# Designs tried in a protein design chat: VH-VL binders against q0atu2. Part 183

Target 1, 119 residues: q0atu2
Amino acid sequence: MLDKKARIRTSREYRNVFEKGKRLSGRFLIIYYVENALDNNRFGFITNKKIGMAVIRNRIKRQLRAIVREYQGQVKNKHDIVLVARAGIGKSSFEGMEKDYIAIMKKAGLFARNANKID

## First folded at step 9 (VH-VL)

Design s77 (framework fv_ivicentamab_arm2)
Fold by ESMFold2-Fast, scan of step 9:
Order: C-alpha cells, then structure tokens, then sequence
Structure s77 (fold): chain C 119 residues (1-119), chain A 119 residues (1-119), chain B 110 residues (1-110)
C-alpha cells in the first residue's frame, strides 16, 4: 500500500538502518530509524515467527502498512524507518497498534508538532 | 568533558513543591532522551520520568499527576517539577542520559540532589 | 509489570575472587538488560548493556551473560576498586511506563 520508493527493499538497506540507526521500543512495536540522504521517507516492516503463523503475520503487516500510510504526512522527511512487530502484537487491536505507533513516533521526534504538519 | 549537575534539592514539608534542575555541559541535551531516577536512603534505584528527544514524556505510575519533566533547550537544562510531596518521596534524585542508540539504559548520570520531605 | 529479582542482597569476597551476581526477570526480556556499579555516595555507572555488551572503559574482568529471564554478572579476579553495589535494569519497555531495577547486590570485603 505504500509507493515503491517509500519502501525499504534490500537486505543491505535494512542492515544500514539496524547498524546506524536508533532503536526505540513501544508496547507492540519497535522502530529502528536513521536519517537518509534521499528526499523522501522509506519504511520497512518485520514480523518474525514469534508472532504466530503466516496468516497472522500477514494480517499484522497489512495493518501496519495501513497505519503508516495514514500518518505518512506527519513524519519528518528524509528518514529510513523499520517497524518490528513484538511477539504480543498478535493480540492487539488495530486501535492499539495505531495508538502505539503514534506514541513511539512522537517519542522518537519523528512526528510533527501538529498532526497535519511536518516539522 | 560531558557532565550533568543537579540542583534544587532540600527540605520541604509534606504537601509542598520543589523544582529540581539539571544543567548539561559538553553535549546538547535536546539530542537525547533524558531521565530522572531516584534512590531512597538505603534503598535501590527507582525510575521516575523520561523526556524523549521529540519532547514526548512518560512517568512512573506513582508520579503521574504530581511530577512534570521538562527541558529548556536555550539553557541546556532539564527540570523536574514535584508537587504534592509525600514522606515517601524522600530520596536522592539523579538526572540520567538515555543512550543514543537505546534510550532506556543510562550512560551518563549526575551526582544527584537530596530531597527530604519531612516536618 | 516485569519484576526484577536480584541475588544475593550482600556477598563478602576477597581480592582475587570470582564473584557471580544473578538477576531474574518475572517475564522474558530477551537481552534488554543493563548492569550498573554504584560506589558509596556516588552516582551509578553503566557497565554493560544488552546483557553482555561491555561499555567502553570498563575492565574486561566484568562479564554479563544470559537471556530471557535469567542473567548473571561475573567479576573475575576481584580488585579493590570493585567493592560496590551492583544493579541490573530491564529495558524491554514492553512493561512501560515503568523501567525496573533489581534490588541491588552489595559486594563487600570479607
């Protein structure tokens, strides 16, 4: 659901975010984030087998992409951000995931002061 | 070279208020998550509050509504406003810097300031 | 909330001894654990993060190990400068808003 240029795709790109980026944990999500040299934001998504079976992991990924897409305009430009789902996310509601995402992005300083503006 | 210096502690009556300060030198405070951690006489460490790089805040459940963490970037200084103080709040209060990569462990501490809540 | 149980509360040791301190989490925290050293009248000092990653400037005689719910801090060949109180701290943040410290272990002269 995100444009191709807004996606982190290669293992090299993921490795860069993990090695050079900051880590911040929420209730259901962990983000790794680093400023990039591009003119846009890129997002990556990781759901590992600790979460549950493929059907559950697929649903979680779709829900996270929808959340990221909805709040895309509030994210400070020029960042690579990887969302890692924690084991407990499978029991979370969509609203719970959304609330956690907003909180963690604000904590990281990645959200604008106003929801409708970029810092 | 890098240093945190607390001030503002002292004796206060139950129900009273105090504002603690923590002056940072050798680094830019606003680029880090900053914390208050306390230690009652003869007891262990207890986390109080955090202000994240983005300005978002969190508090220990017992501190919510009574304590407010803030910072003044122009003065490179962290604050803790403490209201409705109780005897149980008697402790040495440390300001502590969250690590750049993982904000929830503390790589730099001040020497602490003693707050005594008593008649 | 994730309780952190640290043992023993106090241990007596001699210079040159091998000292082991344990820290037990009430739920799995993977490897998200730090160890601190605190000397009387001083602020705590970070020794180890991510269970086993030694902080720069900390002597190699300090070693952290463990994952999940059981963790250890080992001090090989104890030095006079090592008599202090040690604290573990979980930072899995799944139990936020409260970061949790262990109760501390005082390493004192035998």
Amino acid sequence: as target 1 above (119 residues)
Amino acid sequence: EVQLVESGGGLVQPGGSLRLSCAASGFTLSSYAMNWVRQAPGKGLEWVSIIYEGGYTDYASWAKGRFTISRDNSKNTLYLQMNSLRAEDTAVYYCARGSDYEVYYFDLWGQGTLVTVSS
Amino acid sequence: AYDMTQSPSTLSASVGDRVTITCQASQSIDSWLAWYQQKPGKAPKLLIHKASSLESGVPSRFKGSGSGTEFTLTISSLQPDDFATYYCQQYDSYSYPELTFGGGTKVEIK
Scores: ipSAE 0.094, ipTM 0.743, lowest interface PAE 5.1, mean pLDDT 87

Design s78 (framework fv_ivicentamab_arm2)
Fold by ESMFold2-Fast, scan of step 9:
Structure s78 (fold): chain C 119 residues (1-119), chain A 119 residues (1-119), chain B 110 residues (1-110)
Amino acid sequence: as target 1 above (119 residues)
Amino acid sequence: EVQLVESGGGLVQPGGSLRLSCAASGFTLSSYAMNWVRQAPGKGLEWVSIIYEGGYTDYASWAKGRFTISRDNSKNTLYLQMNSLRAEDTAVYYCARGSDYEPWYFDLWGQGTLVTVSS
Amino acid sequence: AYDMTQSPSTLSASVGDRVTITCQASQSIDSWLAWYQQKPGKAPKLLIHKASSLESGVPSRFKGSGSGTEFTLTISSLQPDDFATYYCQQYDSYSYPELTFGGGTKVEIK
């Protein structure tokens, strides 16, 4: 579970990320992200009706929060990040979503770099 | 005023190597995703490679293993190392800046540098 | 990677004409498409991103529309400065990291 301070809560905050942030897409996920003026990261989660019924959307949302929480220590500080689940994510395994998340976060430069990619 | 200036193009023989440079001025190159895009004489545009703000890289399938994108933050310069060059690599090579909102459309381009692969 | 097909490849027009260029993706790219203008001997210039969002400084006679697989760039009243080659480019998540451009449409004087 993510701490209250690590969650994007208001429509205004979501809108700021969508309007001013960068976007990077994976197979099952899209992230929107922007640097914030805080000392911590905040995450938001969007699952739309195209994904399926409420029970499926709620399961996906719980799994995404678990993935984000597990890797929160690797995310560069001072970012607001919104995860949007794409249509079709309901057919993905937990492992598939996790791999997609790691891949897009690395490409966005939001995870710690490895030595081979530092310039 | 922002600009990109490519250099390093020229005539090389098949199987040879060449390194292109792209000098950025008016902005900090490491704060953007940077791209190489090429255009064969009389032909269309073809994406080559990207380096993300975080330093992660990706390549067109045909460029993997032969081309390497890199940057030197101290010199505010982007590079493309091209190895095992072929006649079909003959093109004007453009340095292009990914938009701050989305790294995959290009809001600033250099003038290009011509690479000719021929005997 | 998505195939991007532009039509026509060449278009002859007169100043004041309405010009329409079409770009088709081999599969849905939602709205993740940009349009560029390239004049002979020059680098491309970004006109539109996200299918319909006009860049600052680009004249309002340029309009992008469409979503999914079919997109259009329309120039409502062609000006002398508009004779150029135009390219569409997809940047959808499923073709990432394979960014692809259309083949280009040359708009030349009639």
Scores: ipSAE 0.007, ipTM 0.577, lowest interface PAE 12.2, mean pLDDT 85

Design s79 (framework fv_ivicentamab_arm2)
Fold by ESMFold2-Fast, scan of step 9:
Structure s79 (fold): chain C 119 residues (1-119), chain A 119 residues (1-119), chain B 110 residues (1-110)
Amino acid sequence: as target 1 above (119 residues)
Amino acid sequence: EVQLVESGGGLVQPGGSLRLSCAASGFTLSSYAMNWVRQAPGKGLEWVSIIYEGGYTDYASWAKGRFTISRDNSKNTLYLQMNSLRAEDTAVYYCARGSDYEPFYFDLWGQGTLVTVSS
Amino acid sequence: AYDMTQSPSTLSASVGDRVTITCQASQSIDSWLAWYQQKPGKAPKLLIHKASSLESGVPSRFKGSGSGTEFTLTISSLQPDDFATYYCQQYDSYSYPELTFGGGTKVEIK
C-alpha cells in the first residue's frame, strides 16, 4: 500500500488536479498531473463503474497502487498525479497496465532520466 | 511576439526526401509537445506526428517508418524528416504547439510550408 | 480511429446571421473536442477546446456545445471577420495518437 502521505484523499484535492492539471492519455490509463507545494508526490486513483463490478474495480485499484509503488523512485518529485482507469482496463494484463503507466509517465516528462529501481 | 516559422518546403520527386524546419520564437520548444499537421491543396487538416515534452514521439499510422519528428533544443527548432515521398504527400505542412494542459489540441500554429511531390 | 463528420460542408450567410455548424463523432468522445478557424492562405486558429471552453481573445459570439457524439459551434451574430472555414478535432484518450479532424465547414458570403 502507498504511504498515506503519498495519497490524494479529498474531493477538493482531486478537483484541484482535474481543474489545474495537465492531461495525458494512454491505452488503459489517463493521468492528470500538477506540481504541488509539498515535499513529496501524491497519487490518486479513479475506477468508474464502466470498468465493471466492484470486485474488478478493487482488483484494478490494488494493481495500479502496486505499479505506482514499484516505480515511485523514478517519478519527479513534488507532483499530484491522478490515474483514471479507462473502461477497457479490466481486460488488460498486469504487465499491460504497467507498460502503459511507464509510457505515459515518460511522455509526460514525469520519469527522471536514468532512474533505476534501486533509488 | 510568440510565433512559429516553417521552412524547407519545395518541389521534390517521388521517392525523394525533404527536411522541414520550424523555428520557435518567444517561448521554449522543449517545454511543450510539438506537432506537425498537413493540409493537401483544397482539402482538410491531417495530423502527422508529435514530439512530447519528454522527447518521446508518436506518428499517424501512414507516416510511421517514413517520417521522423525531432527537435534541437539549442536552436529552439522542430524538424520533420520526410523519406520515400509520394504524390499524396503534397500538402502545406504546419508545425503546431500542443497546449500546456493537453498535448493534442493546438494553441499556436506556424504559417506553413508547401511540399510538392511531382515527377 | 474515430470518424469526424461536419455538416454542412458549405453554408452561405450574411453579416448579423446566427450560424450553426455541426460535428459528429462515430462514437463517444466525451468532451474532448476542439474547434479551429482557418482563413484563406492562413494557418488555423484555435477557438474552443474541451467542447465549450473559449480561448482567450476569441469573441464571445462563438459558442461551443455538446458532448458524446454530437457537437455544435454557434456564431450568434456573424461579423465580416468570421467568413472562414471551421474545423472540429477530436482528441479523445481512446483514439490517441490517432487524432482526427472533421472535413471542414466553409462559411461564405451570401
Scores: ipSAE 0.426, ipTM 0.837, lowest interface PAE 2.8, mean pLDDT 89

Design s8 (framework fv_ivicentamab_arm2)
Fold by ESMFold2-Fast, scan of step 9:
Structure s8 (fold): chain C 119 residues (1-119), chain A 119 residues (1-119), chain B 110 residues (1-110)
Amino acid sequence: as target 1 above (119 residues)
Amino acid sequence: EVQLVESGGGLVQPGGSLRLSCAASGFTLSSYWMNWVRQAPGKGLEWVSIIYEGGYTDYASWAKGRFTISRDNSKNTLYLQMNSLRAEDTAVYYCARGSDYEPYYFDLWGQGTLVTVSS
Amino acid sequence: AYDMTQSPSTLSASVGDRVTITCQASQSIDSWLAWYQQKPGKAPKLLIHAASSLQSGVPSRFKGSGSGTEFTLTISSLQPDDFATYYCQQYDSYSYPELTFGGGTKVEIK
């Protein structure tokens, strides 16, 4: 569960990330991300019907929020980040989703603690 | 106005090594995802490797363990270190910039540098 | 991991002709496809991304269409500058990308 102020809430805010942000795809996840003018990070989550039934989509959303919360301290400040689950995510384990998230965030350069010193 | 210029190609014997360079001008290389793409004489295009904005890297399955992509941000230059070269590696090697939105399609290409692997 | 099949491999055309090039993916790639133009001795140039989004500075006679597994590039009125080889590229990729290009279509003077 993420605090309300760390969540993207409105359709306008989601639209801004999709239109102005960068996209990076992983095995189970796609992220869209853009720098914001706030003093904190915000996260959004999208699970489409192609993933499966409401029970599966709700489980995936809950698990993704837990992963994001666990690693939020490593994320570079002042970003809006939207996670979009791909159709195949329903077959993934929690650990598989976690590994995919970490890999994508590192590739995007969004993990401050793992900043590579090789400029 | 923006451009990429490759260098370092030439004739090399099987089993040899070669390092390619790609000098960027008109933009900051570290703000983009940078790629190498090759083309054998008379053949089509083949993706080789990517370095992500955050410095993480990925390779085509056949390139893993033999090729290393890197960059020097202070010189605004991309590199491809090629080891254990084979006749099948003979190609023009292009550096290519992933788009501002997405790393996996290429909005700017260098002129290419020819690598010939032969006796 | 995706196979990209391009057809025809070569076509002959005259200035003013309508030219259509087809690209087929071995599995659905949604709209994640780009088209490139390559002239002899030169690097490829991006024409279209997301199947149909025309790159800035590319003439409006170039049009991309399709989704899923079948895509087309159409040149509505061929100009002398358009004699080149064209490549499609899928970019619906995973954590470890396997980006794939089509085999190319050479557009020659008739």
Scores: ipSAE 0.068, ipTM 0.719, lowest interface PAE 5.4, mean pLDDT 87

Design s80 (framework fv_ivicentamab_arm2)
Fold by ESMFold2-Fast, scan of step 9:
Structure s80 (fold): chain C 119 residues (1-119), chain A 119 residues (1-119), chain B 110 residues (1-110)
Amino acid sequence: as target 1 above (119 residues)
Amino acid sequence: EVQLVESGGGLVQPGGSLRLSCAASGFTLSSYAMNWVRQAPGKGLEWVSIIYEGGYTDYASWAKGRFTISRDNSKNTLYLQMNSLRAEDTAVYYCARGSDYEPYAFDLWGQGTLVTVSS
Amino acid sequence: AYDMTQSPSTLSASVGDRVTITCQASQSIDSWLAWYQQKPGKAPKLLIHKASSLESGVPSRFKGSGSGTEFTLTISSLQPDDFATYYCQQYDSYSYPELTFGGGTKVEIK
């Protein structure tokens, strides 16, 4: 679980990321990201009804939070990042989502090129 | 004034190589995703390659293995190394900047440089 | 690879006409589509991104619409400066091998 300070929680904060942020698309994920004025990173998660039933959307959200938590130490400081799941994500494996997340974060310049899982 | 100026085009024999350059002025190239797009005489636009802000690259399937996109941040210049050139590579090559909000939407283009692969 | 089909290939129109250009994707691209204008001997110019978002400085007579697989660029009252070739471009995912452009639609004087 991500602690409270590492989560985007309000509609206003999500709106700020969508309006001012850059967008980068992956196979299963889209990220929107913008520098913040804080001393830490914050993450938001969005799963649309296009993905599937609530059971599937809830599973995807849990898996994405787990992936973000595992790699949070690799993310460059001072960013608000929103992960939006694409419709096709419901058919992906956990490994597939993890690989897509790492690739998109590296392309955005938010991640070290040789990112490794935190033990 | 923001500008992109391509150079390095010319006549080359089939199987030959060329390196194209794209000099950026009025903005910092490394802060954007940068692209190469080509257009054969009298034909439509065809995407060639991208280098993302983070330095990772992607290529059109037909370009992978033959073409290499790179940048030199100290010179504020983008490059395209083209090897094993074929007659069907004859085109005007444009360098194009991804916008702040969409790295895949091209809001600034150079004038283009003509590459002619002799028969 | 995503195929992008534009129609018509050529369109003849008069100043003041409403012009409609269509772009079809071989599979859903949501709203990840841009429209460009290109005049002879010049580089393309971005008009619209994300299917319907007009670029700063582009006249309001240009309108993009659509989502999924079918998209339209409309010029509500054609002006002399609008005689050009127009291209759509999909940008749905970096995981697929390439971004693709439509074949282009040339808007010429009737």
Scores: ipSAE 0.031, ipTM 0.672, lowest interface PAE 7.0, mean pLDDT 86

Design s81 (framework fv_ivicentamab_arm2)
Fold by ESMFold2-Fast, scan of step 9:
Structure s81 (fold): chain C 119 residues (1-119), chain A 119 residues (1-119), chain B 110 residues (1-110)
Amino acid sequence: as target 1 above (119 residues)
Amino acid sequence: EVQLVESGGGLVQPGGSLRLSCAASGFTLSSYAMNWVRQAPGKGLEWVSIIYEGGYTDYASWAKGRFTISRDNSKNTLYLQMNSLRAEDTAVYYCARGSDYEPYHFDLWGQGTLVTVSS
Amino acid sequence: AYDMTQSPSTLSASVGDRVTITCQASQSIDSWLAWYQQKPGKAPKLLIHKASSLESGVPSRFKGSGSGTEFTLTISSLQPDDFATYYCQQYDSYSYPELTFGGGTKVEIK
């Protein structure tokens, strides 16, 4: 579970990330991300009806929060990041979602300890 | 002004190698995803490779293992190292900047540099 | 690997005409499609992204429409500067993108 200050909570805050942020797609995930004026990172999660029934969507959302929490310390500070699950995510394993998240975050340049891959 | 200037094109023999350069001015190259796109004489556009903000790379299936995209942040310059060249690689090679919103559509292009692979 | 098919390959038109170019994707790409204009000897220029979002500085006579598998670029009143080749490009990517362009549509003087 993520701490409350690490969560994007309002519709206005989500809209800000979608309107001003950058977008990067992976196999199962899309991230939208923008630098914020705070001293911490905030994460948002979107699972829409295309994924499946509420039980599946709630499981995916919980698993994504767990993944984000695990890698929280590696994310560059002062960003608002929204994860949007793609329709096919319901068929993915936890490891598949985790691998996709890591790949996207590295491509976006959002992992602070990735010096060997960033020229 | 914001500009991309390419160089390094020329005539090479099949099986040879060539390195293309793309000098960026008016913006910081490492803050964008950068791409190479080619166009064979009288033909359409074909995507070659991308280097993301984070320094990670992806390639068209046919380019993987033969072509390497890289950048030198101190020189604000993008490169494409091309090995094991074939006649089919004859094309004008463009460097192209991924948009500020997302990396996969291109809002700024260089003039292009002609690569001719012939015996 | 999304195949992109443009039609027609060549279009003859007069100044003032309404011109429509079609782009067909082999599978749904939602709205992740861009349109480019290319003049002879020049680099392509981005006109539209996300199927219908006009780029800054591009004349309002250019309009993009469509979603899923069928997209159109319309030029409502063709001007002399609009004689060029137009390309669509899909960018509905996965972890390893295979970005694909349409074959191009040449808009030439009638």
Scores: ipSAE 0.414, ipTM 0.819, lowest interface PAE 2.5, mean pLDDT 88

Design s82 (framework fv_ivicentamab_arm2)
Fold by ESMFold2-Fast, scan of step 9:
Formats: sequence, C-alpha cells, structure tokens
Structure s82 (fold): chain C 119 residues (1-119), chain A 119 residues (1-119), chain B 110 residues (1-110)
Amino acid sequence: as target 1 above (119 residues)
Amino acid sequence: EVQLVESGGGLVQPGGSLRLSCAASGFTLSSYAMNWVRQAPGKGLEWVSIIYEGGYTDYASWAKGRFTISRDNSKNTLYLQMNSLRAEDTAVYYCARGSDYEPYFFDYWGQGTLVTVSS
Amino acid sequence: AYDMTQSPSTLSASVGDRVTITCQASQSIDSWLAWYQQKPGKAPKLLIHKASSLESGVPSRFKGSGSGTEFTLTISSLQPDDFATYYCQQYDSYSYPELTFGGGTKVEIK
C-alpha cells in the first residue's frame, strides 16, 4: 500500500519520533510527528493488544494505511508521522477513523489547504 | 527570552464584549499552539480555548459561540474576542503557550489580565 | 470530559515537612498529566509534565508519580518558597478537547 520510502521501519526511527516529536490526540488516534531531514514523508502505525485480537488489529492497520495513502498528497513534506490506535478504535467505522485522521492532521498544521501544494 | 503580555481587560456590563490581546516576544507565535486559560477570583484554573499551529481552533463547551480565539502573525499577537459576557466570566485571563512537545500543557504563561463583568 | 479531583483542598505544613498532594482522574489518562505551582498574584509555573518529568530549573525535591487514574505530587523537605497553590491538569484529549484542571491544593504555613 504505501511506497517503501514512505514507511517508518526501524525501532530507532520510531523511537526518534516518540522522543523528539509532538503529540496530538484524536478520538480514535494519537499522532506523534517530527520534521525529518529527508525529501519525503514517512508513516508508522501502532496497534496494541488493548484494541483486540490480531485479526482486529491487522484490519485496523490496513484501514489506517489506506486512509494515509488516500490523503498523502495533502501532507506537508519532510515529516515522520506515527499513528497510534486508541483502545476504542475497534468500535469505529472506516469513515469515523478517516474523519478523525483529517481533523488531527489539520490541527497539527500538517495538511496543506491545496492537495497539490507541498512545502 | 520568552515573554507573553496580556492586555484589554476591564469592567464590562453583562451582555457586553471585550477583546483581549497577548503580545508574544522571544519566539514565533505561529510555530506553537496557543491557549487562553482563566481563573475566577479565589478559584481554580479553567481552560478556555486553543489555536493550533495549523490555525484551527477549539473551545471549552461553555465558550463555543461566545468566544473566538485568533492570531495576527505579522504582529506576533494572540487575541480572544469575548461576546455576550456573563457575571460567571469574571476572571483573570492568561495567555499560555503549548509546549514544544505537546499543545495541551503550558510551558510559558503571561501575567494575566482581569475581566470583571458586573452592573 | 475528564473530571479531575485534588485532595486535600488545603494543608498546613512546616518547613522541612514531606508534603503529598493527590490528583484523581474520572477515567484513565495514562500518564498525560502536568503539575503547576501558583503563588499569590502570579501566573502558574509548570513543574512536571507526563506525570513524572521534572521541568528544567525545578528543584529535585519535587517529584511526580502515578499513572491511569491516581497521581501524586510529593515535596520532600518543604522550603519557604514552596508555600503556594498546586494544580494538576490532564491532557489526554479527544477530537473535541476539554482540558481539565484539578481544584487546587493550597499549601500554607502551619
């Protein structure tokens, strides 16, 4: 789903976002975000056991990746962003998760008004 | 050195309006989430409103529709427009900066400006 | 909205005493809690964030602990500068944030 270069893959990279980044909470999601030294954005996804069984956690991860991919053109460039699912996310609809993501990203100042304007 | 200086408080009659200002120096206001917090005489602290880095705003439930938070980046100044004032709005109003890490705890505060709503 | 309850509302203490202030959240806020000190006529000053992380310049006699719904601020060997009102504040907010402070605890001279 997401280009390999747009994924946070290593524990060191996740740790950097958690330790140096800003945090903003939504209803179903928490984001941690920090500006990076790259020419692109990278995303990480975390679902913990408090959400439910592996099949539920895997579904949520897949749905979150789809949402992130759909809106990636609106995200301001040069950021590492980690999405952490809150315990209640298992009861949310896809549309509910999508609305929460958009709201958080706008509040964080990470969404450009125009999808084609990245800076 | 970070400084926040509030102004615009005073005596106003119920139903009246006031606009508070908060002049920021030592940092760029638009790079932080900025908050208003109030304290009634002899009482505790109460969060009023936030403007996020992205310019989006949120309010305490009792403040929605009556209070408007805004900023002027060219003047490095934060505002709170207060309408339909009630006796219960009597308080010292503080301008407070969200931390570098998290918008919702406050690392710097102004000295406050007193708003008194009475006949 | 998360209700925050502080106890006691006031306490009398002497210099050198160990003082403990409690803050209870109506539901789990993990560790998303800050502590502030406010002296009469002055703005609050941040002491601790993330329940236990001491701010630069704050004396080591201040310690925060707890997670979930119960938190404490402890002042070991109380100093004259510590007579003040202390507030806890939760910041585990949702899409419609309602930040809440505790009612405050006034630490006064015995």
Scores: ipSAE 0.359, ipTM 0.819, lowest interface PAE 3.2, mean pLDDT 88

Design s83 (framework fv_ivicentamab_arm2)
Fold by ESMFold2-Fast, scan of step 9:
Structure s83 (fold): chain C 119 residues (1-119), chain A 119 residues (1-119), chain B 110 residues (1-110)
Amino acid sequence: as target 1 above (119 residues)
Amino acid sequence: EVQLVESGGGLVQPGGSLRLSCAASGFTLSSYAMNWVRQAPGKGLEWVSIIYEGGYTDYASWAKGRFTISRDNSKNTLYLQMNSLRAEDTAVYYCARDSDYEPYYFDLWGQGTLVTVSS
Amino acid sequence: AYDMTQSPSTLSASVGDRVTITCQASQSIDSWLAWYQQKPGKAPKLLIHKASSLESGVPSRFKGSGSGTEFTLTISSLQPDDFATYYCQQYDSYSYPELTFGGGTKVEIK
């Protein structure tokens, strides 16, 4: 479970990320992200009906929260990030979701520890 | 105004090396994913390489091992180091900026620099 | 790599004509397709992204449509400035690094 202060909770906060943020698509995930005025990162999670039944959507949300929590320390400070699950995510493995998350966060420049750092 | 200006093209012998530069003005290069796209005389467009905001890179399969994309943030300049050049590498090389909202389509292009590989 | 096929490779048209260019993907790319215009000796210019979203400053006579594997660029009333080569580009390959362009369609004066 992520700390409550690290979660995007209101529709207004989600709308702000969608309206002002940048977007990057992965295989199973889309992220929307924007710098915030807070001292911490906040994460939101969206799983729509195309993914499957409520049991599947709830499992995916739980797994995505676990992945985000695991890599929390590598994310650049002061960002609101919304993860939107693509339709195919319901058939992916936990490892597949984790690898996709790492790839998109690195490509977005949101991981503080980057193996391909520019000189 | 925002613009990209390529330089460094010229005549080079087969097996030789050449480094292209792309100077950005009116915006900060490190805030965008940047690409190289080439076009052989009278032919179509061909994607070469990308450097993401986080510094990770990807290459066309034919470019891997021969071409290296890099960025110098202090000079606001993108580079393409080309090694082991072949006649089929003859092309105008464009640097192109990813849209700041979605990856992989290009909202700003430079004027291009011609590379001719000939004996 | 997703093969992108444009048709026709060339077409001749007159000012005022309705021009249609087709782009076909070898597999579904959803709506992740852009259109570019290139004039001789110049860099390409972005016209449309996400199959149908017109870029700011691009005339409304340009219209993109389609999804999946079949896409169309239509110019409803061709102007002198529209004689150029047009390229489609797929960008649904984020997790597979090969971006691909169509072969181009040259719109020339009849």
Scores: ipSAE 0.016, ipTM 0.618, lowest interface PAE 7.1, mean pLDDT 86

Design s84 (framework fv_ivicentamab_arm2)
Fold by ESMFold2-Fast, scan of step 9:
Structure s84 (fold): chain C 119 residues (1-119), chain A 119 residues (1-119), chain B 110 residues (1-110)
Amino acid sequence: as target 1 above (119 residues)
Amino acid sequence: EVQLVESGGGLVQPGGSLRLSCAASGFTLSSYAMNWVRQAPGKGLEWVSIIYEGGYTDYASWAKGRFTISRDNSKNTLYLQMNSLRAEDTAVYYCARASDYEPYYFDYWGQGTLVTVSS
Amino acid sequence: AYDMTQSPSTLSASVGDRVTITCQASQSIDSWLAWYQQKPGKAPKLLIHKASSLESGVPSRFKGSGSGTEFTLTISSLQPDDFATYYCQQYDSYSYPELTFGGGTKVEIK
């Protein structure tokens, strides 16, 4: 589970990320992300009816939170990031979701490793 | 329209260093993941390194600590700094663009530049 | 590790022949596989991505098939321009940094 301060909680906060953020698509995930004025990162999670029944959507959301928690130390500070599960994610494995998360975060430049480090 | 032109290859002694360049035209380098792939004489293709759209970098395990991938967005040019070169590094080095449709297969390749590591 | 094994390493064929090249992954890569053609002294050229999706401008005689661990590239009626070395490449591991190629299959004149 993620700490409360690391979660996007209100519709207003989600709207802000969607309206002013950048969007990138992966195989199973879409992320929307924007720099915030806080000292920490915040994450939001969206699973819609296209994925399947509530029990499947709740499993996916729980698994995505576990993945985000595992890699939180690699994420650049001061970002609001919303993960939207694509149709088809219900057929992927935990490993498949994890791989897609890592790839899209690297593509976005949101992992701290080697960003702005040329020598 | 899309072109990739490598340069900087040549003869170098074991333990030496070389910097390869790849000049891109017809597209914006920073919008794609860019790669170096090498091929030893008479041998197969071997992936070396990637720089993702957001600037994160990854390396083949044998290249870590010796090779550094970078780019200069203002010059639309990709680089590979190679240090502590060994005879086994002798190869044609290709600059390759990773597709943004489904990451990452290589949709465009340069003609390659030969690096020979010999005394 | 994603080890990619191609067979055969060398294949002799005549113009008009049906040629099949195989590529085996050490673990499942779903359909995340590309095929490349390389002529002597030239850079590789992309033929197929996602195991079976033919690239624009690639002749329809080239066909990719397979999923999981076993993949094939078929040339239904070999043409003179098709004598080349062919490589498969997995890109399932793009989130882990070792993109891997098969050892190559040289298609030469019988």
Scores: ipSAE 0.317, ipTM 0.781, lowest interface PAE 3.7, mean pLDDT 87

